# Miniprotein binders against Mucin-6 (MUC6): the designs that were tried, part 92

Target 1, 185 residues: Mucin-6 (MUC6), of Homo sapiens (Human) (q6w4x9r395to579)
Amino acid sequence: GHCSLEGGSFVTTFDARPYRFHGTCTYILLQSPQLPEDGALMAVYDKSGVSHSETSLVAVVYLSRQDKIVISQDEVVTNNGEAKWLPYKTRNITVFRQTSTHLQMATSFGLELVVQLRPIFQAYVTVGPQFRGQTRGLCGNFNGDTTDDFTTSMGIAEGTASLFVDSWRAGNCPAALERETDPCS
Short names: E, the ipSAE of ESMFold2; O, the ipSAE of OpenDDE; V2, 0.75 times the mean of E and O plus 0.25 times the DockQ between their complexes.

## First folded at step 21 (miniprotein)

Design be13 (from ge1 with E16L E45A I47L E49A W51F; at its last look DockQ between E and O 0.71; V2 from the best seeds 0.79)
Fold by ESMFold2, look of step 21:
Structure be13 (fold): chain B 185 residues (1-185), chain A 98 residues (1-98)
Amino acid sequence: as target 1 above (185 residues)
Amino acid sequence: DEEEDIRELVEDAKELLEEARELFEEAKRLAEEGNLEEAERELTASLYALFEAIFELRLAAYEAGDERLTEELERLAEELLKLIEEVMRLYVEIEREE
C-alpha cells in the first residue's frame, strides 16, 4: 500500500483516493495495530510562502512509546528532541540519506517512509500487506472500499475531505480550509 | 457530465505540463546565465505544476473506466515523470555548484 503527500497539499490514500486540503496543524497520517509501541505516523502542515499552495507539508513525525522521530524541512532529524546524525539506527528503525534530496526511514515492521526534502517537501508512505484493513488516518483505511476512505477518528464516513481531515487533527488547530473549486478538498 | 469532467481534468493536466516545460526552459536559461537562485525558483515552480498535473491525472484515473482514457493517462504520466527527472537533475546540479 502506498500513500503520498505531494505538491504541498495533495494526498493520495492507500486505496488511491486523491484529495487536497489546506490546514495548519499536525494530523494523524497513519495509525495501525501493526505499528509497535502504539506507533503513529503524523504529518505537520503550515502556511507556505508560495502561491501554489496555501499550506504545505513541513514535517513528518513517527511517534511511539519509545521514539519521537521528527524529519522536517530544516533537514535536522531528531529523536525525542535530540538531533541525530545519519545513518541513525534503533533496533527496529533506520533513518538514512537516500540521495542528496531524499531521506528514508526503513523499519522491521512493514512501514517505509521516504521524504523528499527539497525543493518541495514531500512524503511517501509504504506499508506491507499485513496493514490491509488495519489503518486509520489521512492515508485512509486500506480496505479497498473507497466509499468509507474518508472515515473520521470517530468512525464516521464523511463525504468531504475537510471534515475528514479535521477529525484527524492532533492538537488545537483551526479547521482545514475548503474550496468549492477543488473537488477533492 | 461525469465523462466531461474527467476530460477537463486531463486537459488541465496537459496545460500544466506545458507550463512546467516553459518554466524548465526558463530555468535552464537562468542557470546558463549564472543566475542560480532564480533558476532554482523556476525549477521549484515547474515541479509544483508537475505535481498538480499528476494530481489531476490521479483524480481522472480514480473516476475513469474508459480504456482509451487509460492509455492517454499512461502516456501523459510518462511525460510528466520524464520531465520531473530532468528538472530534478538540473536542480541537483545547481545545488552542487552552490
Scores: ipSAE 0.791, ipTM 0.891, lowest interface PAE 0.7, mean pLDDT 86
Fold by OpenDDE base, look of step 21:
Structure be13 (fold): chain B 185 residues (1-185), chain A 98 residues (1-98)
Amino acid sequence: as target 1 above (185 residues)
Amino acid sequence: DEEEDIRELVEDAKELLEEARELFEEAKRLAEEGNLEEAERELTASLYALFEAIFELRLAAYEAGDERLTEELERLAEELLKLIEEVMRLYVEIEREE
């Protein structure tokens, strides 16, 4: 499964469901029992412009009982708040520079993360087949059905992205905004 | 309505692609002139347009069930990805010069 966070506000789920949102919170991208130590991948969005609708991804966080790995747009990689030199390895996770503009987080448990640092901070999440049907978060449920990708943290299927996205907030943040849709849609 | 919406998405993506191309050309010009900062800004803008275009195409594909449309989407996607690569190459080159 491939999930992408691109262009500051565009998400494509593991099931290839595209949607957009504008928010300034930390959101759960991926939660799964397949992630060890209660692991979860999260995305941090912040205001990127003068408009409230101008938001962008500014960091990706992998959080577990053992680690809190943060990859931020300033190219600083931290674990549990401490800056780490690349390549950085801890147990079953390795973070290294893939290119001048890309970092990669490789794991032994079927999660891969590629982060484009600049000029646009973007993230690409890949999970192995063992994750099929066992994922939750903004990246969807990876079950091959796009129609239920907007399932909230409470297990409710939403028709629009806004409530779906809001349900996966990791903290108290402003409500996500959904871009206006064409009335002809 | 759905078909029309899909076509609108495709057309929007095409427009964004053209916009991105123009921005890219401007960036190249600026870079050649040694105005690297402005070049980077234009490249960034180009990328934003490109990824919006990609999104529009993905959305079109999501809503589409037409095989011909799928082929068109694939072609456009390829063009978009190609341009992204070109933009990023120039970006990296500029970074190396700085």
Scores: ipSAE 0.832, ipTM 0.910, lowest interface PAE 0.5, mean pLDDT 93
ESMFold2 (binder alone), look of step 21: mean pLDDT 78; pTM 0.753

Design be14 (from i12 with E45A I47L E49A; at its last look DockQ between E and O 0.56; V2 from the best seeds 0.74)
Fold by ESMFold2, look of step 21:
Structure be14 (fold): chain B 185 residues (1-185), chain A 98 residues (1-98)
Amino acid sequence: as target 1 above (185 residues)
Amino acid sequence: DEEEDIRKLVEDAKKELEEARRLFEEAKRLAEEGNLEEAERLLTASLYALWEAIFELRLAAYLAGDERLTEELERLAEELLKLIEEVMRLYVEIEREE
């Protein structure tokens, strides 16, 4: 299964459902019992400096009882707050530089993450077939169902995607819709 | 009306593609003139426009109820991914020179 975060604000789920949103929060991208140590993959969005996207992906975080690995635009890769030289290895996770612009996090538990750092911060999540029907979060539930409950007869209602996205906030932050309408800059 | 929504998405994608091509050509000109910082900014703007166009085509393909239309829209989005590769090659070249 493949899930992508591209263009600052666009998501394509494991079931190939495209959507967009704007928000300034940390969101649960992927949770699954297949991730060891209560692992979760999270996506961090913040205001962007470009006029073409109000908010953009700025970091991806893998969090478990053992690790908190942060890959961000503005920082060297960290684990539990400590900067790490690449390649960086734990018992079941390896982070390394693929190219001048791309990093990869490979794992022994069927999760792979590729991050494009520049010029647009983008993330590509790949999970093995053992994850089918066992995922939650912005990447969807990976159940193979092309009839997605998040789309109505019109198929592109922003409110449907925004309610879905808001439900996956991982902190005390404003709802995405409110930030899109009230503050201007 | 999904057919009207699909038409609007495709029209918007065409506008974004036209803008992305304009930005790419101007960035190439700026790079030839040695204005690498401004070229880099325009390449980034071009990429944002291309991702917008790709999203609009992917959403249109998702909304299409017709297999042939869906496959054609997905093929068009794949063609734009090739253009992103071209833009990225110049971006990486400029970044290495800086």
Scores: ipSAE 0.836, ipTM 0.925, lowest interface PAE 0.5, mean pLDDT 84
Fold by OpenDDE base, look of step 21:
Structure be14 (fold): chain B 185 residues (1-185), chain A 98 residues (1-98)
Amino acid sequence: as target 1 above (185 residues)
Amino acid sequence: DEEEDIRKLVEDAKKELEEARRLFEEAKRLAEEGNLEEAERLLTASLYALWEAIFELRLAAYLAGDERLTEELERLAEELLKLIEEVMRLYVEIEREE
């Protein structure tokens, strides 16, 4: 499964459903029992322009019971708040520079993350087939059905992205701005 | 209604593509002139436009559910992605010169 966060505000789920949102919070991208140690992948969005509707991805966070790996737009990689030199390896996770503009986080448990640092901070999440039907978050549920990708953290299927996205906030942040994500909505 | 929405998305995507191309060409010119900072700015703007276009096409494809239309949109998306690559190449080149 491939999930992408592109253009600052665009998301494509594992099931290939595209949507957009504008928020300034940390959101759960991927949660799954297949991630060890209660692991979760999160996305940090912040204001990128002068208007409240101008938000963009600024960091990606992998959080587990043992690690908090942050890859931010300033090219700083931290684990548990401490800056790390690349390549950085801890147990089953390796973070390394892929290109001048890209970092990669490789894992032994079927999760891969590629981060484009500049000029637009973007993230690409790949999960193995073992994750099928066992994912939750902004990247969807990876079950081959796009119609239920907007399932909230409470297990409610939403028709629009706004409530869906808000349900996956990792903290107490303002609600995502509802912008046209679907011309039919 | 849905069909109209799809058409609009495609049209918008094409407009964004044209804008992105314009920005890219201008960036190239500026880079050649040594105005690297402005070139980078325009390249960034170009990329945003390109990703907007890609999103719109993806959304159109999603809404359409039609294989033929999907193929067409995918082709357009591929063209957009190629342009993104070109933009990024120039971006990296400029960064190396700075």
Scores: ipSAE 0.771, ipTM 0.890, lowest interface PAE 0.5, mean pLDDT 92
ESMFold2 (binder alone), look of step 21: mean pLDDT 79; pTM 0.757

Design be15 (from i12 with E45A I47L E49A L59A T70A; at its last look DockQ between E and O 0.68; V2 from the best seeds 0.80)
Fold by ESMFold2, look of step 21:
Order: sequence, then structure tokens, then C-alpha cells
Structure be15 (fold): chain B 185 residues (1-185), chain A 98 residues (1-98)
Amino acid sequence: as target 1 above (185 residues)
Amino acid sequence: DEEEDIRKLVEDAKKELEEARRLFEEAKRLAEEGNLEEAERLLTASLYALWEAIFELRAAAYLAGDERLAEELERLAEELLKLIEEVMRLYVEIEREE
């Protein structure tokens, strides 16, 4: 299964459903019981000012009970807040420079992540077949059916990307730019 | 209807491709003139336009009810990935020279 984050704002799910969104938040990209120690992959989007996209991917975070690995557009890789020289290896994760512009995070649990750092920060998520039907988040549920890839964190299938994306926010942040909410109105 | 949505996506993709090619040609000219920082900026803009076009083609392919049309749209998106590789090669070359 492949999920991609390209061009600043475009996503293609594990079931090949393309969509785009704009938002300034950390979002849950992938959760699965196949990831050890309550692992999750998260995507960070921000407004970059002079971007050709209103918001763009600026970092990817792998978070578990043991690790918080951050790969960001400033090209510094950290684990638990400390900068790491590449190649960097834990018991089950290896991060290494693939090319002058690309990094790879390889794991023993069926997740591989390739990050293009420049000129546009992009991410490519690959999961093994054991993840089929076992994923949640912006990358969809990997069940072979694109009609329910927009399933929210509450388990409701939505017809619009914005409602779906908003439900996967992993923090206190504004709703996606394609929808607005004003609690005072 | 979906046919009109597909047509609009393809029209938008063509517009983005035209802009991406214009930016790429200007970036090549700037690079040969030694204006490497501006060339890099235009290469980045060209890549954003190419990704927009690829997205529009992939979205159109997703909406296509006809398998032949969907496969043709996917094939067009793959051709744009080849152009992205070409733009990236120049980007990496310029970055090394700086």
C-alpha cells in the first residue's frame, strides 16, 4: 500500500483516492495496530508565506511510546527532541539519507517512509499487506474501497475532503481552510 | 456531472502544464545567465505547477467511469512525472553550483 503527500497540499490514499486540502495543523496520517508501541505517523502542515500552495507539508513525525522522530523541511532529524546524525538506527527503525534531496525511514514492522526535503517537502508512505483494513487517518483505511476512504475519526464516511481532514487533527488548531467554523456566530 | 468535472480538471491540468513549461524554460535561461537563485525559484514554481497538473489528471482518472479514459489520464500523469524528473535534475545541478 502506498500513500503520498505531494505538491504541498495533495494526498493520494492507500486505496489511490486523490484529494487536496489546506490547513495549519498536525494531522494523523496513519494509525494502525500493526505499528508497535501505539505508533502513529503524523503530518504537519503550515502556511509558508511565499508558497505556491496556501499551506504545505513541512514535517512528518513518527510517534510511539519510545520514539518521537521528526523529519522536517529544515533538514534536521530529531528523536525525542535531540538532533541525530544519519544514518540513525534504533532497535526497529533506521533513518538514512537516500540522495542529496531524499531521506528514508525503514522499519522492521512493515512501514517505510521516504521524504523529499527539497525543493518541495513531500512524503511517500509504504506499508506491507498486513496493514490492509487496519489503517486510519489521512491515508485512508486501506480496504480496497475508495468510497469510504473519507472516514472520520468518529467512523463516519464523509463526501468531502475538508470534513474528513478536520476530523484527523491531532491538536488544537483551526479547521481546514476549505471550511470555516466560528463558534461566536 | 462527472463528465464536465473531468473536462474542467483536464483543462486546468493543461493550463498548469503550460505554465510549468514556461517557468522551466525561463529558469534554464536564467541559469545560463548565471542568475542561479532566481532560476531555483522558478524551478520550484514549475514543480508546484507540475504537481497541480498531476493531481488534476489523477483526480480526473479517479472520476472517469470509462476504464480506457482513466488509463489514458493516468498515462498522461506518468508523462508529467518524467518532466518533474527533468526539472529536478536541473534543480540539483544548480544547487551544487551554489
Scores: ipSAE 0.819, ipTM 0.919, lowest interface PAE 0.5, mean pLDDT 87
Fold by OpenDDE base, look of step 21:
Structure be15 (fold): chain B 185 residues (1-185), chain A 98 residues (1-98)
Amino acid sequence: as target 1 above (185 residues)
Amino acid sequence: DEEEDIRKLVEDAKKELEEARRLFEEAKRLAEEGNLEEAERLLTASLYALWEAIFELRAAAYLAGDERLAEELERLAEELLKLIEEVMRLYVEIEREE
């Protein structure tokens, strides 16, 4: 499964459903029992550009019981708040520079992350087949059905992205702006 | 309604593509002139426009009830990805010169 966060505010789910949202919060991209140690991949969005209504991806966070790996747009990689030199390796995660503009996080448990740092901060999430039907978050549920990708954290299928996205907030943040345009809405 | 939505998305995508191309060409010119900072700015803007176009095409494809149409729209999106690659190549080149 491939999930992408592109153009600052565009998301394509594992099931290839595209949507856009504008929010300034940390959101759960991927949560799955297949991620060890209660692992989750999260995306941090903040205000970007001239318009106050525009938001953009500014960081990606992998959080588990053991690690909090943050890859931010300033090219700083931290684990548990400490800056790390690349390549950086933990027990089952390796972060390294792929290109001048791209970092990669490789794991031993079927999660791959590629991050474009500049000029637009973007993230590409790849999960193995073992994740099929067992994912939740902004990247969807990876079950081959696009119509239920907007399932909230409470298990409710939403018709629009706004409530869906808001349900996956990782903290106390303002609601996503109404500018969330679901092309199907 | 869906057909109209698809048409609108495609039209918007075309506009974004045109803008992206304009910005890209201007960036090339500026880069050649040695104005790397402004070139980078325009390249970034071009990329944003391209991604918006790609999104709109993908959205249109998603809305398309006809598989053939959906595939065509996705193909167009893929073509825009190629342009993104070109823009990024220039971006990286400029970055190396700085």
Scores: ipSAE 0.856, ipTM 0.930, lowest interface PAE 0.5, mean pLDDT 94
ESMFold2 (binder alone), look of step 21: mean pLDDT 80; pTM 0.758

Design be16 (from i12 with E45A I47L E49A W51L L59A; at its last look DockQ between E and O 0.76; V2 from the best seeds 0.69)
Fold by OpenDDE base, look of step 21:
Structure be16 (fold): chain B 185 residues (1-185), chain A 98 residues (1-98)
Amino acid sequence: as target 1 above (185 residues)
Amino acid sequence: DEEEDIRKLVEDAKKELEEARRLFEEAKRLAEEGNLEEAERLLTASLYALLEAIFELRAAAYLAGDERLTEELERLAEELLKLIEEVMRLYVEIEREE
């Protein structure tokens, strides 16, 4: 499964459902029992540019009981708040420079993350087949059915992205802007 | 309505592609002239346009549910991706010169 966060506000789920939103919060991209140690992948969005309606991805965070790996737009990689030199390796996670503009987080448990740093901060999430039907978050549920990708954290299937996205906020942040666009809306 | 929406998305994508191409060419010119900062700005803008186009194509494909149309959209998406690669290559080249 491939999930992408592109163009500052565009998301494509594992099931290839495209949507966009404008929010300035940390959101859960991926939760799954297949991630060890209660692991979760999160995305941090913030205001971009002059307009309040413009938001962009500014960091990606992998959080587990053991690690809090942050890859930020300023190319700083931290774990548990400490800056790390690349390549950086933990027990089952490796972060390294893939290209001059891309970082990669490789794992031993079927999660791969590629982060484009410049000129636009973007993220690409790949999960193995073992994750099918066992994912939740902004990247969807990876079950081959796009119609239920907007399932909220409470297990409610939404027709539009707004409530869906808001349900996956990792903190107490303002609601996503109404400017959210669902192709089916 | 759905068919109209699909057509609109495709048309918008094509417009974005053209804009992206324009921006890219201008960026190339500026880079050749040594105006690297502005070139980078335009490349970024070009990339945004391309990504929007791709999104619109994906949206169209999603709505269509038609295999043939999906294939066409995928082809267009591939063209967009190629242009993205060109944009990124130039971007990296500019960065190396800075």
Scores: ipSAE 0.600, ipTM 0.826, lowest interface PAE 0.7, mean pLDDT 91
Fold by ESMFold2, look of step 21:
Structure be16 (fold): chain B 185 residues (1-185), chain A 98 residues (1-98)
Amino acid sequence: as target 1 above (185 residues)
Amino acid sequence: DEEEDIRKLVEDAKKELEEARRLFEEAKRLAEEGNLEEAERLLTASLYALLEAIFELRAAAYLAGDERLTEELERLAEELLKLIEEVMRLYVEIEREE
């Protein structure tokens, strides 16, 4: 399954449902029992100075009981607050520079994250088939049915992206804003 | 209504593709003239337009479902991805010169 965060505001779920939102918070992208140690992948969005988006992705965070790996648009990778040289390896995770503009986090548990650092900070999440039907968050539930990809943290399927996105905030943040012209929201 | 929404998304994607091409060609001229910072800004703007176009195509495909996907959507997606590759190739080349 593939989930993408592109262009400052665009998301495409594991089931290929596209949506757009604007927000300035940390959001849960992916939670799953397939991620060890209560792992979760999170996205941090903040206000943008670019002409085509009001907010944009500024960091991706992998958080578990063991690790807090942050890949940020300033191109610094940290784990538990300490800056790391690349390639950076733990028992289960390797972070390395894929190209001059892309970093990759590969894992032994079927999660892969590719982060484009420049010119636009973007993220691409890939999960193995063992995750099917076992995900929740902004990337959807990966069950092959887009009608419930907007399922909130309370388990309620919503008809709009903004209500869905707001439910996955990982903190007290302003409510998300969607664009007028998004037919999928 | 849904068919009109699909048509509008495709039209918007084509407009974004044409704008992205214009920006890319202008960035190429600026890079040849040595104006690398402005070329880089135009490449970034071109990429934003391409990503918006891709989103519009994905939205059109979502509304169309499996039965309504057309060769037009597939061809346009291929054009967008090819231009993204060209934009990124020039961007990386410019970065090396800086």
Scores: ipSAE 0.746, ipTM 0.886, lowest interface PAE 0.9, mean pLDDT 86
ESMFold2 (binder alone), look of step 21: mean pLDDT 78; pTM 0.758

Design be6 (from aa11 with W51F R58K L59A; at its last look DockQ between E and O 0.79; V2 from the best seeds 0.80)
Fold by OpenDDE base, look of step 21:
Structure be6 (fold): chain B 185 residues (1-185), chain A 98 residues (1-98)
Amino acid sequence: as target 1 above (185 residues)
Amino acid sequence: SKEEKIRKLVEDAKELLEEARELFEEAKRLAEEGNLEEAERELTAALYALFEAIFKLKAAAYLAGDERLAEELERLAEELLKLIEEVMRLYVEIEREE
């Protein structure tokens, strides 16, 4: 499964459902029992762009019981708040520079992350087939059905992205701006 | 209505593509003139336009009830990805010169 966060506000789920949102919060991209140690991948969005109402991805966070790896647009990689030199390796995670503009986080448990640092901060999430039907978050549920990708954290399928996105906030943040979040709207 | 939405998305994508092309050409010109900072800005703008265009196409494909149409739209999106690669190549080149 491939999930992408592009153009600052565009998301494509594992099931290839496209949507966009504008929010300034940390959101859960991926939760799964297949991620060890209660791992989760999260995305940090902040105000950016031409308008104050526009938001963009500014960091990606992998959080587990053991690690909090943050890749930010400033090209700083931290684990548990400490800056790390690349390549950086933990027990089952390696972060390294793929190109001058891209970093990659490779794992031993079927999660791959590619982060474009500049000029647009973007993220590409790849999960193995073992994750099929076992994912939650903004990247969807990876079950081959696009119609239920907007399932909230409470298990409710939404027709539009706004409530779906808001349900996956990792902290106390304002609600995402209701713009054309769903092309079907 | 669904068909209208698809048409609008495709039209928007085409417009964005043209915008991106113009921005890309301007960036090339600026880079040749040694105005690297402005070139980077134009390249960035081009990328934003392209990714939005891709999004529009993906959205159109999603709405398409016909697989053939969806595939066509996806192919168009792939073509835009090629342009993105070209834009990024120039971006990286400019960065190396700075």
Scores: ipSAE 0.809, ipTM 0.907, lowest interface PAE 0.6, mean pLDDT 93
Fold by ESMFold2, look of step 21:
Structure be6 (fold): chain B 185 residues (1-185), chain A 98 residues (1-98)
Amino acid sequence: as target 1 above (185 residues)
Amino acid sequence: SKEEKIRKLVEDAKELLEEARELFEEAKRLAEEGNLEEAERELTAALYALFEAIFKLKAAAYLAGDERLAEELERLAEELLKLIEEVMRLYVEIEREE
């Protein structure tokens, strides 16, 4: 399954449902019992200050009981607040520079994250087939059906991207703006 | 109507592709002139246009759902992805010179 965060504001779920949102918050991309130690993948969005996108992705965070790995636009990778040299390895996770513009986080539990650092900060999430039907968050539920990919944190299927996105906020943040040009809403 | 939305999405994607092509050509001229910072800005703008175009195509494919549009959408997607690769190649080349 593939989920992508591209172009500052565009998301494609594991089931290929595309949507767009603008928000300034940390959001839960992926939660699953397949991730060890209550793991979750999170995305941080902020105002971009450019005309191409009102808000954009600025960091990706992998959080578990053991690790808090942050990959951000400043290209510094931290775990639990400490800067790490690449390649960086734990028992289950390896973070390394794939190219001059891309970093990769590979894991032993079927999650792969590729982050494009420049010129646009983008993220690509890949999960193995064991995750099918067992994911929640902005990347959807990976059940092969796009009609319920907008399932909120309370388990309610929503018809609009903005309500869905707002439900996955990880903190006290303003609600996402609804875009009049979203063709799939 | 849904059909009208699909047609608009595809037309929007084509317009964005042409905009990106123009930005890429300008970036190549700027790079040849030694204006590397400006070239990078144009390449970045081209990428924003290309990813918006890809989003428009994905939305069109999602709304269409049938195979009759698949050939046109696949062809256009191939053009978009190819240009993204070309833009990124030049971007990386420029970064190495800096």
Scores: ipSAE 0.810, ipTM 0.907, lowest interface PAE 0.7, mean pLDDT 87
ESMFold2 (binder alone), look of step 21: mean pLDDT 80; pTM 0.782

Design be8 (from aa11 with K5E K56E L59A; at its last look DockQ between E and O 0.58; V2 from the best seeds 0.76)
Fold by ESMFold2, look of step 21:
Structure be8 (fold): chain B 185 residues (1-185), chain A 98 residues (1-98)
Amino acid sequence: as target 1 above (185 residues)
Amino acid sequence: SKEEEIRKLVEDAKELLEEARELFEEAKRLAEEGNLEEAERELTAALYALWEAIFELRAAAYLAGDERLAEELERLAEELLKLIEEVMRLYVEIEREE
């Protein structure tokens, strides 16, 4: 399964449902019992300053009871809160530079993350087939049905991205902005 | 209707593609002139336009009720991904020169 965060504000779920949102918060991108130690992948969005996107992805965070790995445009920060040289390795996670513009986080538990750092910060999440039907968050539930990909943290399927995204906020922050955009305007 | 929304999404994507091509051509000129920082800004703007165009095509494919139409829209998005690769190659070359 593949989930992507591209172009600042665009998301494509594990079931290939595309959506766009604007918000300034940390959101749960992926939760699953397949991730060890209550692991979760989170996405951080902030104001971007560019015309095509009011807010944009600025960091991705993997967090469990054992690990905290923050990947942002200029640094990788781990449990100590300090920037680390790559490659960074634990017993089941390796973070390394794939190219001058891309980093990869590989794991032994079926999660793979590729991050494009520049010129636009983008993230690509890949999970093994054991995750089917066992995911929650902004990447959807990976059950082959796009109609319930907007399932909230309360288990309610929503028809709008903003209500869905708001339900996955981690912490107190403003509600996601709904924007109608005409890309040709 | 869904059909009208699909047409608007595709028209919007075409305009974004034209914007991106103009930005890419300007970036090439700036790079040839040695204005590398400005070239990078134009390339970044082109990439934002291309990603928005790809989103419009993916959204149109999601709305399509006809499998053949959805496949064609996805194929068009794939062509834009190839252009993104071309823009990224220039970006990386410019970044190396700096």
Scores: ipSAE 0.806, ipTM 0.917, lowest interface PAE 0.6, mean pLDDT 85
Fold by OpenDDE base, look of step 21:
Structure be8 (fold): chain B 185 residues (1-185), chain A 98 residues (1-98)
Amino acid sequence: as target 1 above (185 residues)
Amino acid sequence: SKEEEIRKLVEDAKELLEEARELFEEAKRLAEEGNLEEAERELTAALYALWEAIFELRAAAYLAGDERLAEELERLAEELLKLIEEVMRLYVEIEREE
């Protein structure tokens, strides 16, 4: 399964459903029992430098009981708040520079992350077949059915992205004043 | 209604593509002139336009009830991805010169 966060505000789910949203929060991209140690992949969105009303991806976070790996647009990689030199390796995660503009997080448990740092911060999430039907978050549920990709954290299928996205906020983020989703999604 | 929506998305994507092309050409000119910072800004703008266009096409494909139409729209999106690659190549080249 492939999930992409592109153009600052565009998302394509594992089931290839495209949608866009504008929000200033940290969102859960991927949760799955297949991720060890209660692992989750999250995306941090903030106000874009172009438009005050628009938001863009500024960081990706992998959070588990043992690690909090943050890859941000400033090319700083941290784990549990400490800056790490690349390549950086934990027990089952390796972060390394793929190209001058791309970093990659490789794992031993079927999760791969590629991050384009510049000029647009973008993320590409790949999960193995063992994740099929066992994912939740902004990347969807990876079950081959696009119509239920907007399932909220409470298990409610939404027709639009707004409530869906909001349901996957990590923590208590203030409501974005000008949050919007694509009605065509 | 869906058909109209698809048409609008496609037209929007086309406009964005044209915008991106113009921005890309301007970036090339600026880069040749040694104005690398401005070139990068134009390239970035071009990329944003292209990604939006790609999104529009993907959205249109999603709305398309006909598989053939959906595939065609996705194919168009793939073509735009190629242009993104070209833009990124220039971006990287500029970065190397800085």
Scores: ipSAE 0.844, ipTM 0.925, lowest interface PAE 0.5, mean pLDDT 94
ESMFold2 (binder alone), look of step 21: mean pLDDT 82; pTM 0.803

